# Ledger of designs, part 28: VH-VL binders against q9nrl2r1430to1533

Target 1, 104 residues: q9nrl2r1430to1533
Amino acid sequence: GGVHELSAFEQLVVELVRHDDSWPFLKLVSKIQVPDYYDIIKKPIALNIIREKVNKCEYKLASEFIDDIELMFSNCFEYNPRNTSEAKAGTRLQAFFHIQAQKL

## First folded at step 17 (VH-VL)

Design gg4
Fold by OpenDDE, fold request of step 24:
Structure gg4 (fold): chain C 104 residues (1-104), chain A 122 residues (1-122), chain B 107 residues (1-107)
Amino acid sequence: as target 1 above (104 residues)
Amino acid sequence: EVQLVQSGAEVKKPGESLKISCKGSGYTFQDYWIGWVRQMPGKGLEWMGIIYPGDSDTRYSPSFQGQVTISADKSISTAYLQWSSLKASDTAMYFCARQGYDLKGSYYFDYWGQGTLVTVSS
Amino acid sequence: EIVMTQSPATLSVSPGERATLSCRASQSVSSDLAWFQQKPGQAPRLLIYGASTRATGIPARFSGSGSGTEFTLTISSLQPEDFAVYYCQQYNNYPLTFGQGTKVDIK
């Protein structure tokens, strides 16, 4: 992508990616690494995909951006039991997101 | 425009170390897997491994595990392939390539560097 | 590892003729199959991914078909710039593996 001033969405994605609990969400899950993932999750998404959508200006409303972020967390909680590291990381990152989203 | 630009040709002796590079541009470098593929003279393509620059997640082919090191520096959009001690049999063209993806969780090489020729001989 | 076998090793075709290249996997790779074109002194170029989807900018004369273990790349009318080596590659399981290539040369 080109060099430009960060929008609110771009900045929030940067903050999410840099968060210590972002590791389950950085990239689209590989079906090689998680063979049953796509049997369960039907609308996959990750921070790299969300960032690309931001860079392509695909989000016209904050609600659209928020919906994709919430979908990302929803997928995590759907696939991962509550006591897993992924789910725990997701819980913390989502809480962080909810605070930051107040600025949108 | 997505582009991968690799470092120049290398002429080395057996036993020497080497680190070649692949710089990505035209996309968010840290958000895509990048891999290395070997092509020995007059031969086919061999997958060596891949790395995700965003978290340094790295996967090697069993044939190359322990033989080379794949790394990346996302701050300068660059991936690396290195040898601690070259052998004559390492003489080959080395390509870096980006992996695109589909929403079914599959990753495929969609853009390639121009290749780096490595010649190792006494 | 999944072994990819291409046939024929060399395919001699006249300009304007149809070229059919085969790729077989030792076990099912679903549709996780890509085709690449490589010309002398150049890097491979993605032609087809997902067994049948043309990559951006690839001419319509290139088409891919198949699933599971049998795949085909078809060039409907060979153009002078199409003489090259073609590789199939599975990305269904690690390690990722390529076929040995098919050389398409002029008859």
Scores: ipSAE 0.924, ipTM 0.961, lowest interface PAE 0.4, mean pLDDT 97
Fold by OpenDDE, last read:
Structure gg4 (fold): chain C 104 residues (1-104), chain A 122 residues (1-122), chain B 107 residues (1-107)
Amino acid sequence: as target 1 above (104 residues)
Amino acid sequence: EVQLVQSGAEVKKPGESLKISCKGSGYTFQDYWIGWVRQMPGKGLEWMGIIYPGDSDTRYSPSFQGQVTISADKSISTAYLQWSSLKASDTAMYFCARQGYDLKGSYYFDYWGQGTLVTVSS
Amino acid sequence: EIVMTQSPATLSVSPGERATLSCRASQSVSSDLAWFQQKPGQAPRLLIYGASTRATGIPARFSGSGSGTEFTLTISSLQPEDFAVYYCQQYNNYPLTFGQGTKVDIK
């Protein structure tokens, strides 16, 4: 394949992944590692999944992309108490996302 | 198309070090777990371990913990399996394999490399 | 670890016949069970995941069933290219473990 310029969605995902607070969101939660996760979270999602959807051009509207990102954060805050490192990282990353999303 | 291409066959002596590689293409390498599976001559498959290149999260089988090192370089879409000191008993075919996932949090091997034959003999 | 036991060790069948392979887990693995096919000198190939879902490109003659501790791979009508070794594997808990394999050869 040839080299192409990243779309706005691709670029934003790259920026999110590279952020220091992306660690809770990089990959889909393993049920082996977190056995009760899927008893609580019914619409799991992570940055790797979102990136895959971007690569497959599954987002036709910016709102759809934003909704998935917000779902990712919502899941984090639903499963993790406010005082956890995961929730704190999520709070910071979400703030970063909101700033960057203004470019969309 | 998803592909995993492994490095070529190795002929080594006991005590030598070795690092074999597995290069992924056709997908975002850092976003999928990649594992190693051993198959001794005429025997079955043995899970060795897995690594997530995006954050270097690594899991080993207890049988291989401390015996090998699994690593990855996401900048070149390559995973590695290495020994510091080979034994004759390390003679085997070694496969790398990618883990796909379902939205129930399960991960399963969906694509495999062609294998790397490692022969260790005096 | 979860021990996976396959039976029979060798299954001799004629082309066109039905082949039934069994896989048993020492404890429940839910539906986190995969089947792989391996031909001599080749890498394993994913046939079934989630106990009953065919992987992309896998012919309809391959089907998987079962849950918990008992699983079955069925080849409805054996084709010449189906003679191989078949492995089941659980991915429900670490360490991931494979069955010892069933060799399907020509009667």
Scores: ipSAE 0.925, ipTM 0.959, lowest interface PAE 0.4, mean pLDDT 97
Fold by OpenDDE, look of step 23:
Structure gg4 (fold): chain C 104 residues (1-104), chain A 122 residues (1-122), chain B 107 residues (1-107)
Amino acid sequence: as target 1 above (104 residues)
Amino acid sequence: EVQLVQSGAEVKKPGESLKISCKGSGYTFQDYWIGWVRQMPGKGLEWMGIIYPGDSDTRYSPSFQGQVTISADKSISTAYLQWSSLKASDTAMYFCARQGYDLKGSYYFDYWGQGTLVTVSS
Amino acid sequence: EIVMTQSPATLSVSPGERATLSCRASQSVSSDLAWFQQKPGQAPRLLIYGASTRATGIPARFSGSGSGTEFTLTISSLQPEDFAVYYCQQYNNYPLTFGQGTKVDIK
C-alpha cells in the first residue's frame, strides 16, 4: 500500500515542511557538520523522521505525534541559543504548528 | 520496496555534455540524501558527492568539485549527475545510492542503483 | 581526506573456510564504517554499517568488528556466492572515502 489518502498528520507534516522556517528541521543533524550535537541531544528527531513514522502508521494518538513535534522544537532550543537563526526559525515554526495542531 | 533506477548507458565524444538520472521509489525521495559514486573500469569506488532533495543541500568531493553538477527534482523523485564537457577520462560506471541514517547523525549508503555506464571516446 | 587501506588485496579461500578482511583508516572514524560487497557487473551491496551492524537481509556469517582506525570483516564460513570484491567505507568525515577493495576468490 504505497498510495494512501492524506491523513491529518500527513498534511500537517507537509505544511510544516513547506513553511519558510522549516530549514533547521528538514533532516537529522549530521554529526559531521555538528560534532557535539549528539553529546547534547539524546533524543534526536526531524521532520523527515516524523514523516516516516506517519507513513508507517506509528502514531496511534494525536498526542504521540504532537509529542514528537514538540521534541523536535525542544531539541532545537536546547542546542541553539535564542539569538541564532535556527532558534528564531524554530520559534516561528512552533507557533505555526500550535495553530495548525488545533485542527487535529 | 526501495528502488533506485538509473538511466541507460551512454556513448559520447569528448567535449559533449551529458546528464544522467537516478529515480527513487518505495520511499519519500526528498527525505533522504542521495549520492553519486564513480567506478572507473577495473577500479574501486569513488565518492563524488551527495544531495538532499528536500532542500537541495549539496556536498561534493574536492576531486569532483567543479567537474560535475549534482542536482535533484523532488517532484519526480529524480537525482541527476551532469557534465558540461566530457573527457575520455570520464569513462566509468556511475552509481547513485541512497544514504540511510541512524539516530546518531550518521549517514550510510543503504540502497544502490544498478549503475550507468558512460563511455567517452573519439 | 581520510585514507582507507584494505588488506590483503586478494584473499584466496576455500568454500567453508573462514575469511578475514582488514580495513585501516588513516585517522579515527569512530564506528562510522561500512562494508560493501560487489560482484562483477553489479552494484555494491551494503553488508555492515556502524562497524558491526548487519544490514537487513545479510546472512549471519557476515560480521564486522573494530573501531577507531582498525576494522575487520569476517565471513565465518565462505559460501560460493560470497566470492566477490569487498569495500570498506568511512562516513565519519567529508569527503567520504572507500578502501581500494579486497578480492575474495576461490582457492
Scores: ipSAE 0.897, ipTM 0.948, lowest interface PAE 0.5, mean pLDDT 96
Fold by ESMFold2, last read:
Structure gg4 (fold): chain C 104 residues (1-104), chain A 122 residues (1-122), chain B 107 residues (1-107)
Amino acid sequence: as target 1 above (104 residues)
Amino acid sequence: EVQLVQSGAEVKKPGESLKISCKGSGYTFQDYWIGWVRQMPGKGLEWMGIIYPGDSDTRYSPSFQGQVTISADKSISTAYLQWSSLKASDTAMYFCARQGYDLKGSYYFDYWGQGTLVTVSS
Amino acid sequence: EIVMTQSPATLSVSPGERATLSCRASQSVSSDLAWFQQKPGQAPRLLIYGASTRATGIPARFSGSGSGTEFTLTISSLQPEDFAVYYCQQYNNYPLTFGQGTKVDIK
């Protein structure tokens, strides 16, 4: 909804990318590097894709943006067991996101 | 408009070092893999490696592992290809190229730089 | 390493005629195949990705087909600007590999 909301989405993505625990989420998972990923995850998403969608004004509602971010975390927890570095990073980044999402 | 602009032609002697560059514009540079491709005189195309500038994740072709260094500086939207000691056999055209993606996790080269001619002769 | 083999090495074709270029992979690459055009003194240009999807701005006369190990690029009515070298390239696995090229010459 509007120019101010779009700049808030952009800023939130910047904050997520800068976070130390963003490393599992920076880029779309490569099928070459993780061959079974797309057998398990059917709605892939990552911060690079979310940033592109923000830049192209593809989010019409804040809820759509939030849904993509939450999908990103849900995919991480579905693919990775809870004791993995990826899942632990996801837990911490998701907590950070929930705090930052108050700006929306 | 996505553009990749490479540094100019180089004439070098064997044993010299060299770093060539590729500057991206018209897109979020750190969010796309950049690769390097060699074309020896009169020959086809050879993939050398790729880097993700956002986190410096780097993958090399086995043929080039240990032969070159691929790096990026996302603050100036620039990728680099570097030799510590050139050989005459390094004489070639070198292209940088960006990878687009699909939602099945495949990455493919979609935009190319103009090429940098490197000539190494004694 | 997945070896990409193109045929023929050279194809002589008159303007307005149909050109058919073949690309074979040494093992399945699914649909992870791209076609590039390279004109003399120029960088490669993406024509087709995903075996059959035309890249933005590529004329409809270019079409790709195939999956697995056998792929075809078809130019339905050759234009003067289409005389070039054409490369296929698989991106199904590392190392990424190109075919050796097919040169399309004016007959």
Scores: ipSAE 0.798, ipTM 0.931, lowest interface PAE 0.8, mean pLDDT 94
Fold by OpenDDE, last read:
Structure gg4 (fold): chain C 104 residues (1-104), chain A 122 residues (1-122), chain B 107 residues (1-107)
Amino acid sequence: as target 1 above (104 residues)
Amino acid sequence: EVQLVQSGAEVKKPGESLKISCKGSGYTFQDYWIGWVRQMPGKGLEWMGIIYPGDSDTRYSPSFQGQVTISADKSISTAYLQWSSLKASDTAMYFCARQGYDLKGSYYFDYWGQGTLVTVSS
Amino acid sequence: EIVMTQSPATLSVSPGERATLSCRASQSVSSDLAWFQQKPGQAPRLLIYGASTRATGIPARFSGSGSGTEFTLTISSLQPEDFAVYYCQQYNNYPLTFGQGTKVDIK
């Protein structure tokens, strides 16, 4: 592969992934590691999945991309209590996202 | 297209160290688990462990925990399997394989490297 | 660990015939079961995942069925290129484990 100019969505995903608080969101939750996750979360998503959707040009509107990112955070807050490291990381990352998303 | 290309065959002596590699292409390397599977001569497949290059999350089979080290360098889309001190019993074919996933949280091996033959003998 | 047991060890069939391979898990693996094909000197190739879903590019003659502890791989009409060793593998729990394999050879 070679270097190409990133779209706004691609760039934002890269920035999210690079953020220190991205660790709860990098990959789809494994049901082996979290056995009850999928009993609670019905629309799982993660940054790797979102990046794949971006690469496949599945987002036609910025709102669709934003919806998936917000879903990712919503899932985090639904599954993780507020005092968990995951929820705290999610809160910070979401704030970062909201700032960056204004550029879309 | 997704491809995993492994380093070449190795001929080593007991006690020597070894690090073999697996380079992924055709997909975002850091976004997929990659694992190692051993196949001793004339035998079946044995899961050794997996690593997620995006965060270096690593899981080992109990049988291989402490026996090998799995690592990855996402900057060059490469995963590694290494031994600090080889034994004759390490003689085998070693495959790397990518894990795909479903939205039910399951991960399955969907693409495989061609394998690296490691021969350890005095 | 979950033990995967395949049967038979060797299955001899003629081209064009139906081949049925069995895989049993020592405990339920739900539908987290994959089938792989391996030819001599080659890497395994994914045939089926989720117990019954064909991987991309896999011919329709390959089908998987079952759930829980009993699984079956069926080759409806064996082709010359289908003679190989077939492995089942559970990915429902760590450690991931493979069956010992079934060799499908020509009768």
Scores: ipSAE 0.925, ipTM 0.959, lowest interface PAE 0.4, mean pLDDT 97

Design gg44
Fold by ESMFold2, fold request of step 20:
Structure gg44 (fold): chain C 104 residues (1-104), chain A 122 residues (1-122), chain B 107 residues (1-107)
Amino acid sequence: as target 1 above (104 residues)
Amino acid sequence: EVQLVQSGAEVKKPGESLKISCKGSGYTFRDYWIGWVRQMPGKGLEWMGIIYPGDSDTRYSPSFQGQVTISADKSISTAYLQWSSLKASDTAMYFCARQTYDLKGSYYFDYWGQGTLVTVSS
Amino acid sequence: EIVMTQSPATLSVSPGERATLSCRASQSVSSDLAWFQQKPGQAPRLLIYGASTRATGIPARFSGSGSGTEFTLTISSLQPEDFAVYYCQQYNNYPLTFGQGTKVDIK
């Protein structure tokens, strides 16, 4: 991607982080705080990692950026039952993401 | 490139308050844990606690819970360590340090500030 | 709390020789172990994380090994700038804890 795509990725990350339902996704899950997480989730990702990858220009295609965001939600739904606060937040943030991703 | 710059040395009396600072640059400050570590004169290193500036998630060592306050202002990329009432036994070097992560969910200290010497005597 | 015990307390070594520092945890910390170097009047510097991975910019003469409760830092050919205090530190569980340090002195 070009400058326009990288700026759009950055702006979308800012909007995701500001959303009230971002709280499960702000930082990589801590193994100390959630000991069994990494027994279940093998491709971990979070908004702090995605932001670092945008800052380092590691996304060459919009599809790569979208794949990481969708992986983040998929991990949430795999680890958390659908009736949990985490899964409900994930559902709402994912819906918001789909609307905002039209800017890409 | 990554730098943590701490506020200057302090000379205080018992009972006084103090707030020391740690300013991060060269990285996205809100996305990394910042920890505080005490080193008493001639002694080893003691972890005091950590804060995630992005959401203010804060964890204290049991030895320091209720003894200090750890806070951050992400708008100016700065973390703080604060005492409401200093004791002579608080005389020590205080370091801030950043934690980075691996993809197994472990966080470890990678960059350290230069230290702030706090001297508390009557 | 996980107690980290280092041995020896002081290690006297001639330049060019091998230094071996030990660190023992009171319970398993898996590979969540770091080694730091601290010179007088300076901040600690990360040498090794994950028990065996050298941090960026650390010379190849530094190597770490171990898992679980027993860990070793080896300096294969000691240089004059390596005389310092070395700390191990576990990050497997709270509270995060350091060993008491091993001072490496010139013999």
Scores: ipSAE 0.725, ipTM 0.920, lowest interface PAE 1.1, mean pLDDT 94
Fold by OpenDDE, fold request of step 24:
Structure gg44 (fold): chain C 104 residues (1-104), chain A 122 residues (1-122), chain B 107 residues (1-107)
Amino acid sequence: as target 1 above (104 residues)
Amino acid sequence: EVQLVQSGAEVKKPGESLKISCKGSGYTFRDYWIGWVRQMPGKGLEWMGIIYPGDSDTRYSPSFQGQVTISADKSISTAYLQWSSLKASDTAMYFCARQTYDLKGSYYFDYWGQGTLVTVSS
Amino acid sequence: EIVMTQSPATLSVSPGERATLSCRASQSVSSDLAWFQQKPGQAPRLLIYGASTRATGIPARFSGSGSGTEFTLTISSLQPEDFAVYYCQQYNNYPLTFGQGTKVDIK
């Protein structure tokens, strides 16, 4: 609860969220907005969920954190065709993530 | 502890503008939808709309579209509901509420503000 | 919009007795149904979500059942603090809609 320096995971999430291509990933997909989403995606996740897991210290290893981020991207590419804005944004954000993840 | 604290009661005249607030705490404000619900005197609950502070994505009930403006300032964990020109019929209690989610893609209200009473009369 | 209809409008029950509240949707809302309790001068409180899951801190005497278009909230043994207005609400489609409420008062 006190003032503390952001962890590497917290910092990376902040950087991802601030990225221009984060918009498809900021919040869990609503089934109202995308009725068939959960027929296809079985392990949904988004940056808000990942941030909450970070805040709750649910990631003990960097690999666990990375796995969730990669899952987020894989879901995007599974549901969205390559020529969609979502997939293109995901491609760019994932590339950014891979560079930043080297700091972990 | 999750809390939503709303601004105090308002007494206004028809034609006046008004902006009421709802401040969230105990959670990451930007990462949860927050909505507004109207309750006219002695009546039931009416969904007005919701906003996602993280990207300002906003959804209105058709009944309230164009009648009010929902906004949020994530830097101070605050959501707003505003009128440009109040009517007597806007007299009501207004609640803000956090909308959480399940992993099946459903969103539901779990925490509520204490309400803001707005009275509009000549 | 999906219209939510609650019955009865008023339910008079004695302390210790069972209360059964009904909520009907004009079209299927799957299990995207919540129940709220509201006492005079207070904000609504979440009781049940997903039609049948009790929210954190809600006593076991509250239970929800149903799916599709027919839903029920049951209070197995009414306590003095349970006299209030109860609302159902669907969150399956926009706009989100509430039932008109059922008032549970003392017989």
Scores: ipSAE 0.923, ipTM 0.958, lowest interface PAE 0.4, mean pLDDT 97
Fold by ESMFold2, fold request of step 20:
Structure gg44 (fold): chain C 104 residues (1-104), chain A 122 residues (1-122), chain B 107 residues (1-107)
Amino acid sequence: as target 1 above (104 residues)
Amino acid sequence: EVQLVQSGAEVKKPGESLKISCKGSGYTFRDYWIGWVRQMPGKGLEWMGIIYPGDSDTRYSPSFQGQVTISADKSISTAYLQWSSLKASDTAMYFCARQTYDLKGSYYFDYWGQGTLVTVSS
Amino acid sequence: EIVMTQSPATLSVSPGERATLSCRASQSVSSDLAWFQQKPGQAPRLLIYGASTRATGIPARFSGSGSGTEFTLTISSLQPEDFAVYYCQQYNNYPLTFGQGTKVDIK
């Protein structure tokens, strides 16, 4: 992608971080705090990592950016039962993301 | 590129309050843990605690829990360490340091501030 | 709390020679072990993380090895700028803990 496309990725990350339901996704899950997480989730990712990849211009296509965001939600639903606060936040943030991603 | 710049040396009396600062630049400050490390004169390094500026998630070493407050203002890319009432035994060098991560969920210190010397004496 | 014990306390070596520093953890820290260099009046500098991975910009003469409870930092050909105190630090569990340091002196 070009400078216009990278600006769109950056703006979308800002919008996701500002959303009330971003709290489970702000930082990579700590192995110290959640010891079994990395037994279950093999491709970890969070908004801080995605923002760093945008800053380093690591996304060549919008589909690569979208795939990382969707992976973030998929990990949430895999680790957390659907009735948890984390999974409910993930469902709402994912819905918001789908609307915003139509603009890419 | 990545820099952590700490506030200058302090000379204080017992019982006084103090707040020292650590300003990060060259990276997205809110996306990395910042830790504080004490080094008493002639001694080794002691971890005091860490904060994630993005959500203010804060963890203290048991040795420092209740003794200091760690905080951050992400709008100005600055972390703080503060005492409400200094003791002579607080005389030390204080470093801030950034933690980065690996994809196994481990966090480790990669960049350090220059240190702030705090001297507490009457 | 995981206690990190370094040996020797002081290591005297000649420039160009090999230096070997040891670090032992009181319980397994897997590979969550870092090495730092600190020169007088300066902040620590990251040398090695993950027990064996050199940090960006660190010369190839520095290498780390070990896992679990036993770790080694090796300086394969000591240079004048390498005289410093070296600390190991585990980041496997809270509280994060440092070893007491090994001072590397010129012989």
Scores: ipSAE 0.732, ipTM 0.921, lowest interface PAE 1.0, mean pLDDT 94
Fold by OpenDDE, fold request of step 20:
Formats: C-alpha cells, sequence, structure tokens
Structure gg44 (fold): chain C 104 residues (1-104), chain A 122 residues (1-122), chain B 107 residues (1-107)
C-alpha cells in the first residue's frame, strides 16, 4: 500500500481506461453475453487483463505491452463490424493509444 | 492477499431502508465483478446479482430485480447492496463475492466476504 | 433458469471413507460448474471450478468431474474438517444458480 510513481505502462493503462471510448475494452467479454465470441476470437484480452500483467511485471519490453494492446484492438475489429459502436470506439481509442505510446 | 470485508450485522424494522457494504482489498477492485448472494436462515445460497465497478455494469437475478439495488464506488473499493423498504422476509445472511474469469469467457466466484446478517422484525 | 439439483440431501460418511456428491443441471452448463464448501457460521469457499479444476490451496482429496448436465464432487478420504455443506453452482447462463446443497455429516 505504499506510494509509488506509476510506470510508463501503468500510466498508459490508466489513461486508456479513463478514455471515453474504453468501454468495450474494460473487461473480458462474457460468453454468456456474447455466445459466439470465443468461436471467433482465439486470443481474448482486455484492459483489466493487461493491467494485471503490468502489475505482475510480465512485460519486459515495451513491444510486448504494445503487442497486447494491439491484440485487444485487433480482436475488437475482427469481431465487430465497422459500423458498430464498439468498432468506432476502438478506432478512436487506438488512435489515442498510438499517440500516447510514443512516450514509451 | 485478496480480501472482502463486509459491514456489520443489521437489525431493522419492516419499511426501513438499508445499505450494506463490501470492501475489497489486495487486488484491483475496479477490474473484477462483485456479486451478492443471499442465504436465508437454514437455507441455501441464492444469487442476487453482480456489478463491475469499472463501468458499473450491473446484472440482477430476475427474483431480485427491482427488489434491491447493487452499486459500487471504485474510488474506495466498495460495493453496496441496498433496500428502499425492508420486509421481514429479507432476514438473511448476505455475502459479497468476487467473480474472476477464465480466458474462455467464463466468470466464477473465487473469494467471499464474511457475510452480513440482516434481521428484519417488528 | 437452469435448475441445479444435488443429491443426496444428506450424506453420512465415516472419517477416511470416500464421499461422492452429485449435481444435476436441468440443461447443459458445459463445464461451467463450481463446487463450494460451507461450514457453519462461515462463508462459502471455492473448491472446484470449470467442473474439474481445484482452486488454489484445495487439498488433492477433492476432485470434480462431469460435464453437460451431470457432475460429481468426490472426497477420496474424508477428513474431520470436511464435514460441511457442499453447493454446486452453474455459471453458464444468467441467472447464476446454486444447487440446494448436500450436507456431509459424520456417520
Amino acid sequence: as target 1 above (104 residues)
Amino acid sequence: EVQLVQSGAEVKKPGESLKISCKGSGYTFRDYWIGWVRQMPGKGLEWMGIIYPGDSDTRYSPSFQGQVTISADKSISTAYLQWSSLKASDTAMYFCARQTYDLKGSYYFDYWGQGTLVTVSS
Amino acid sequence: EIVMTQSPATLSVSPGERATLSCRASQSVSSDLAWFQQKPGQAPRLLIYGASTRATGIPARFSGSGSGTEFTLTISSLQPEDFAVYYCQQYNNYPLTFGQGTKVDIK
């Protein structure tokens, strides 16, 4: 419970989560809610999972962290048609991520 | 260490309102569903509903929809269960529980609070 | 809703003996089945998830099996601390539902 400065990865996750377009990505998709999701998406991931990995120091390279974030967006675009709110949110959030990732 | 600590026992009268709490620690509270489970005296477990603190996404059992309100304040890692008007039949033990996940999209309860006893009588 | 039915209601077993608890779902829940143990005055404790995976810290004498609609919790050699009520719970569809419980008491 000590006070510490957030790492670059932690800070970026915080910023992504706080973004208005983060709602499709906050939690792992439930198969109850989306029964066919896991028939299509084989490497599921979400911001809560990425945060956990950051907290556990599982990312040794920035590229690994970036890969997981990009996977998250890729899954969104693979499952959701372009005209969906999820895909549109993903597009905007990904653009934001690409700008912020320059700090890594 | 993951812990869920619930508020203390309540003794109420019919018609009174009540809000009990469940505080999570040892993990990122906003990132896991929290559920409420009722256990009437000498009876089994009943799922009431769940909430995802990160976005306040809330799901209720049909049996409890409109009967209770589930909420959360992620700033203090606390989930709530509340009644606007208690009935004698609400007398029970109420548990909060964390719902974790597998990568196949399933969610299951893994950690439980100690329970809050609510007694409603005239 | 998916109805979960446990049997028997009460199971009397001697220490050291094998205990077999059954749980049936009214429709398939795949492997989305958990087993919980509850002792008097305590909160439930997760034993098994995914029908057959032991939760962290759960002794090897506890095992779960089954899929679809028929599930079994087995305690290979009952220990004194195992006398309790056991609940199965499906998390395959809303609303989430529990079995009515099986009480394991001492013979």
Scores: ipSAE 0.922, ipTM 0.957, lowest interface PAE 0.4, mean pLDDT 97
Fold by ESMFold2, look of step 19:
Structure gg44 (fold): chain C 104 residues (1-104), chain A 122 residues (1-122), chain B 107 residues (1-107)
Amino acid sequence: as target 1 above (104 residues)
Amino acid sequence: EVQLVQSGAEVKKPGESLKISCKGSGYTFRDYWIGWVRQMPGKGLEWMGIIYPGDSDTRYSPSFQGQVTISADKSISTAYLQWSSLKASDTAMYFCARQTYDLKGSYYFDYWGQGTLVTVSS
Amino acid sequence: EIVMTQSPATLSVSPGERATLSCRASQSVSSDLAWFQQKPGQAPRLLIYGASTRATGIPARFSGSGSGTEFTLTISSLQPEDFAVYYCQQYNNYPLTFGQGTKVDIK
């Protein structure tokens, strides 16, 4: 916990956001823009929400933070067929995340 | 404390360009949509469009598509509304407003700037 | 485009009385409906979102109800500071649209 883990979560979110393949994950999917999304995805999450939870110290354990990040990828793969640009970006960003998560 | 502070009132002539600003503070600016809303004198509120500063995703009302440019510079937490050539009918109060979200993917306006009065007259 | 129609255009009420404002959508907006208060020379202020949820800091005398196409804002005991224009606004689809406003005047 404490200040060291808080800065690690913040740093990881910054690195994910700056990655070229973050574009499907930057903001919560809009119901207007993707009307059927919430018929399929029942536990939505995105990097903007994860950053807010980090800023408000809502993660008590690193596993809770990791679970939200993995949920974000799982949602992407559930909604998007594997050959889509979104799913391909998710695969690459998830691989990057697994490397960076070694610091948690 | 979330604040949106807009640039000051403008008096312009038809045909002139104008760029007005909206600076956000007290929150992570790049993570919230910013919208622009027009209110003509004595009239109601009209949505002009929104931008997500984090990726510049921009959506316009059909009534304002091609009439204005909405942009943002997330490095200075500022959104902009711009005209290339003002008309007298652009005389109005212009508000910026932040959108927050719910977990059903709906976005709604929660905080508003103080407004910028733009007067366009010959 | 979803047209939001408010009624009445003007509502005259005495302080301490109840005010009931109506908002109708031309098609279903589910519960994606907000209410705003605006005084002259001021920015709008969020009162209600999700049709019925009060925004932070909004007094309990403000309540919202409805879903689909029919919505109501109720002010249970009007205070002097409540005399203003009230707008409903749907955020269910683009373009985002406001009602034309209901002015609540002192009687």
Scores: ipSAE 0.712, ipTM 0.917, lowest interface PAE 1.1, mean pLDDT 94

